VH-VL binders against ABC transporter G family member 3 (ABCG3). Designs and how they scored, part 28

Target 1, 243 residues: ABC transporter G family member 3 (ABCG3), of Arabidopsis thaliana (Mouse-ear cress) (q9zuu9r114to356)
Amino acid sequence: IAWKDLTVTMKGKRKYSDKVVKSSNGYAFPGTMTVIMGPAKSGKSTLLRALAGRLPPSAKMYGEVFVNGSKSHMPYGSYGFVERETQLIGSLTVREFLYYSALLQLPGFLFQKRSVVEDAIQAMSLSDYANKLIGGHCYMKGLRSGERRRVSIARELVMRPHILFIDEPLYHLDSVSALLMMVTLKKLASMGCTLVFTIYQSSTEVFGLFDRICLLSNGNTLFFGETLACLQHFSNAGFPCPI
Short names: E, the ipSAE of ESMFold2; O, the ipSAE of OpenDDE; V2, 0.75 times the mean of E and O plus 0.25 times the DockQ between their complexes.

## First folded at step 21 (VH-VL; framework fv_tiragolumab)

Design o4 (from f3 with light chain K36E; at its last look DockQ between E and O 0.36; V2 from the best seeds 0.50)
Fold by OpenDDE, look of step 21:
Structure o4 (fold): chain C 243 residues (1-243), chain A 127 residues (1-127), chain B 113 residues (1-113)
Amino acid sequence: as target 1 above (243 residues)
Amino acid sequence: EVQLQQSGPGLVKPSQTLSLTCAISGDSVSSNSAAWNWIRQSPSRGLEWLGSTYYRSDWYNDYAVSVKGRITINPDTSKNQFSLQLNSVTPEDTAVFYCARESYPDFWSGTYSFDYWGQGTLVTVSS
Amino acid sequence: DIVMTQSPDSLAVSLGERATINCKSSQSVLYSSNNENYLAWYQQKPGQPPNLLIYWASTRESGVPDRFSGSGSGTDFTLTISSLQAEDVAVYYCQQYYKDPFTFGPGTKVEIK
């Protein structure tokens, strides 16, 4: 996936400008992890949605997004998108929920047979939780935030998308859960999935797992490139690491 | 190199149970990149998939509707083999039975179909 | 179930000539997610099990001669033997693995004219 001079305008989002993303350029190679990083209201979620073709109707997008060198829309099942907040069915186990989701998403197609759900569970390191009730947001009543987030990702993974967009996978996760999430995603990438996701901030350890970084601030791209190059870029300029 | 070696009787009486075994070498019955299948072939029904067993953090079995209720496919990890049991056989079940590996080398693409087969076993149902 | 059909039922071709076998599925076996056709071709000689020749409609299995090629997409597929050899005498089957149950075509018998 690649994007050129991508500009997104949304009325009412900013005090001084309607431009939420300003002339952003970047790309993500297959089987790699590209992170869009920035503070709140930096435009990172908007950029992610723009790349996924999921901007709201009120938004205007300028520039170009290429998938495999083409401007064509991504076909159904070729990509997944995980919202920052997703609705889960608390009364179901992880396996039941994913099975239900698979039935809805895979009408008339069973190329992975009945193992499709289990593959998703395993891919997201949810094996120990497969028979656990999802429950509510309280840990005592169900899964913790990290597990819930991985369940949300697993739901999209049922279709075996080659590109996965995830909005803030580390949202409200502690350092341990965050690292586990990133390690899990890194494994997905190593298996051939292209991952593009947004992050507010990360630990040094998590940061090191990224292949490329798109750093946004107030809609501007401050940096795009390899993770190590980012560190060098700011270090050479006398600035602390932006993580 | 993967090899499948079949064994079992070639003659079964009506209403009895057909039993076959497929021994695996060069791969594991619990491989997460394979499924282990039984397929039969007859002049009247052609090639017909009967069922599969495979391990994906748990054991799964899929059976064809045509034999569902009569068929059981069991893995044996200790011997690295899997078996077929078909109950209440009739002359219509007469066929050459094959065990076959269904490969899943690509996580995202799924199966590559049946890449390795057993030698086949003719099973005749006759009184 | 997806029903597979083949044509012709039998084919007699001279040595060195092209053999063409057609296969049709009752529904599309093309997966939109990866744009792959879940269709395989097998060769079966007397007294032997089927041998995988082609998968994903056009990809040759390892060890399969170049004279074998698969083409087609969606519901219509073709197996071509560019130059028929004596060892190619066999029955050829198409098979879909798009969804359970996997189903096979009735087979096409290829003989030397």
Scores: ipSAE 0.448, ipTM 0.793, lowest interface PAE 1.6, mean pLDDT 91
Fold by ESMFold2, look of step 21:
Structure o4 (fold): chain C 243 residues (1-243), chain A 127 residues (1-127), chain B 113 residues (1-113)
Amino acid sequence: as target 1 above (243 residues)
Amino acid sequence: EVQLQQSGPGLVKPSQTLSLTCAISGDSVSSNSAAWNWIRQSPSRGLEWLGSTYYRSDWYNDYAVSVKGRITINPDTSKNQFSLQLNSVTPEDTAVFYCARESYPDFWSGTYSFDYWGQGTLVTVSS
Amino acid sequence: DIVMTQSPDSLAVSLGERATINCKSSQSVLYSSNNENYLAWYQQKPGQPPNLLIYWASTRESGVPDRFSGSGSGTDFTLTISSLQAEDVAVYYCQQYYKDPFTFGPGTKVEIK
């Protein structure tokens, strides 16, 4: 995926905020982790949604998004998009939830649907939780937020997307859960999935796992490049780097 | 390379149970990369998928609606085989029966249709 | 049930000439989300089981000669043998694996003219 001169405007009442993303350029290679970092109101979620073709009706996109060299909007359902907060069905086990998602969304042999679910469970480090109830209301104790987040990502993996967009995968996770999430995502990327996700902040431990970084501030792309180049670029700029 | 060898009787009387076995070499019946299928071929119905058995964390069976309730497919891991039992047969069940492998090489490739077949067994249902 | 039909029922082609076999499904076998067509082609020679040639409508199985090609999408599919060889005399079947029950076409017999 690549984008060129990508600008997104919002139809709003904000005095200075008609452009939320301002002429952004970048790319994500197959099988890599590309991270969009920035503070609140930097435009990172808007950029993510623009790349995925998920902009709300109130937003307009200008510029070009290329997928495998062609100028195209990806068909709905050909990619995975994981919202920051996703509804899960607490009365189902992890395996059941994923299997019913596969039944509803995939054609083909039941062997394929079972196999995709089992591989998604393994890919998201959910093997120990596969037969546990998801839970999450006062009816029963459920999975912790880290496991729930990984289940929401696994649900999108069931469609076998080659490109997966994740809005804030570390949202509300403690440092141990956040590290497990990033290690898990790095491993997933190395197995062939292209990952593009947003983060607000990163610890030193997780920063080293990113392949490419797109830094945003006030809709502007301050940096796009490999992780090491990011550290060198900002040594004299005063912008806090997560490492 | 993967080979499937069938065995079983070629003549079955009406209302009895048809029983066939497929022996696997070059792969495992419990492989998480394959499902093991039975397909039959007759002049009246052509080629017809009957059902499968496979292992992914547990054993599963998947049967065609047309024979559901009469069909059982069982794996035998000790002999590396899988079997077909078709109950209450009629002359309409007369066909050449094939076992076949369905491959799932990896997550991104997914399953594709039947790549290895047994030699076929003609089963005639008559008195 | 998705009904598969093939045309022609029988086809006679001179050696080295092009053979074209059509297959039509009663419902689409295209999963548009990933643009995959759940359609396979098999070759069956006398006294032998079917042999997989093409899957996902256009992908050749390993070891299948380049002269075999598959095309089409949705409900209409074609198997083409670009230069018929003597060993290609067989019955050819299409098969959908989109929805249970997984059904086969009635077959097209290819003969030397």
Scores: ipSAE 0.650, ipTM 0.847, lowest interface PAE 1.2, mean pLDDT 82
ESMFold2 (binder alone), look of step 21: mean pLDDT 92; pTM 0.938

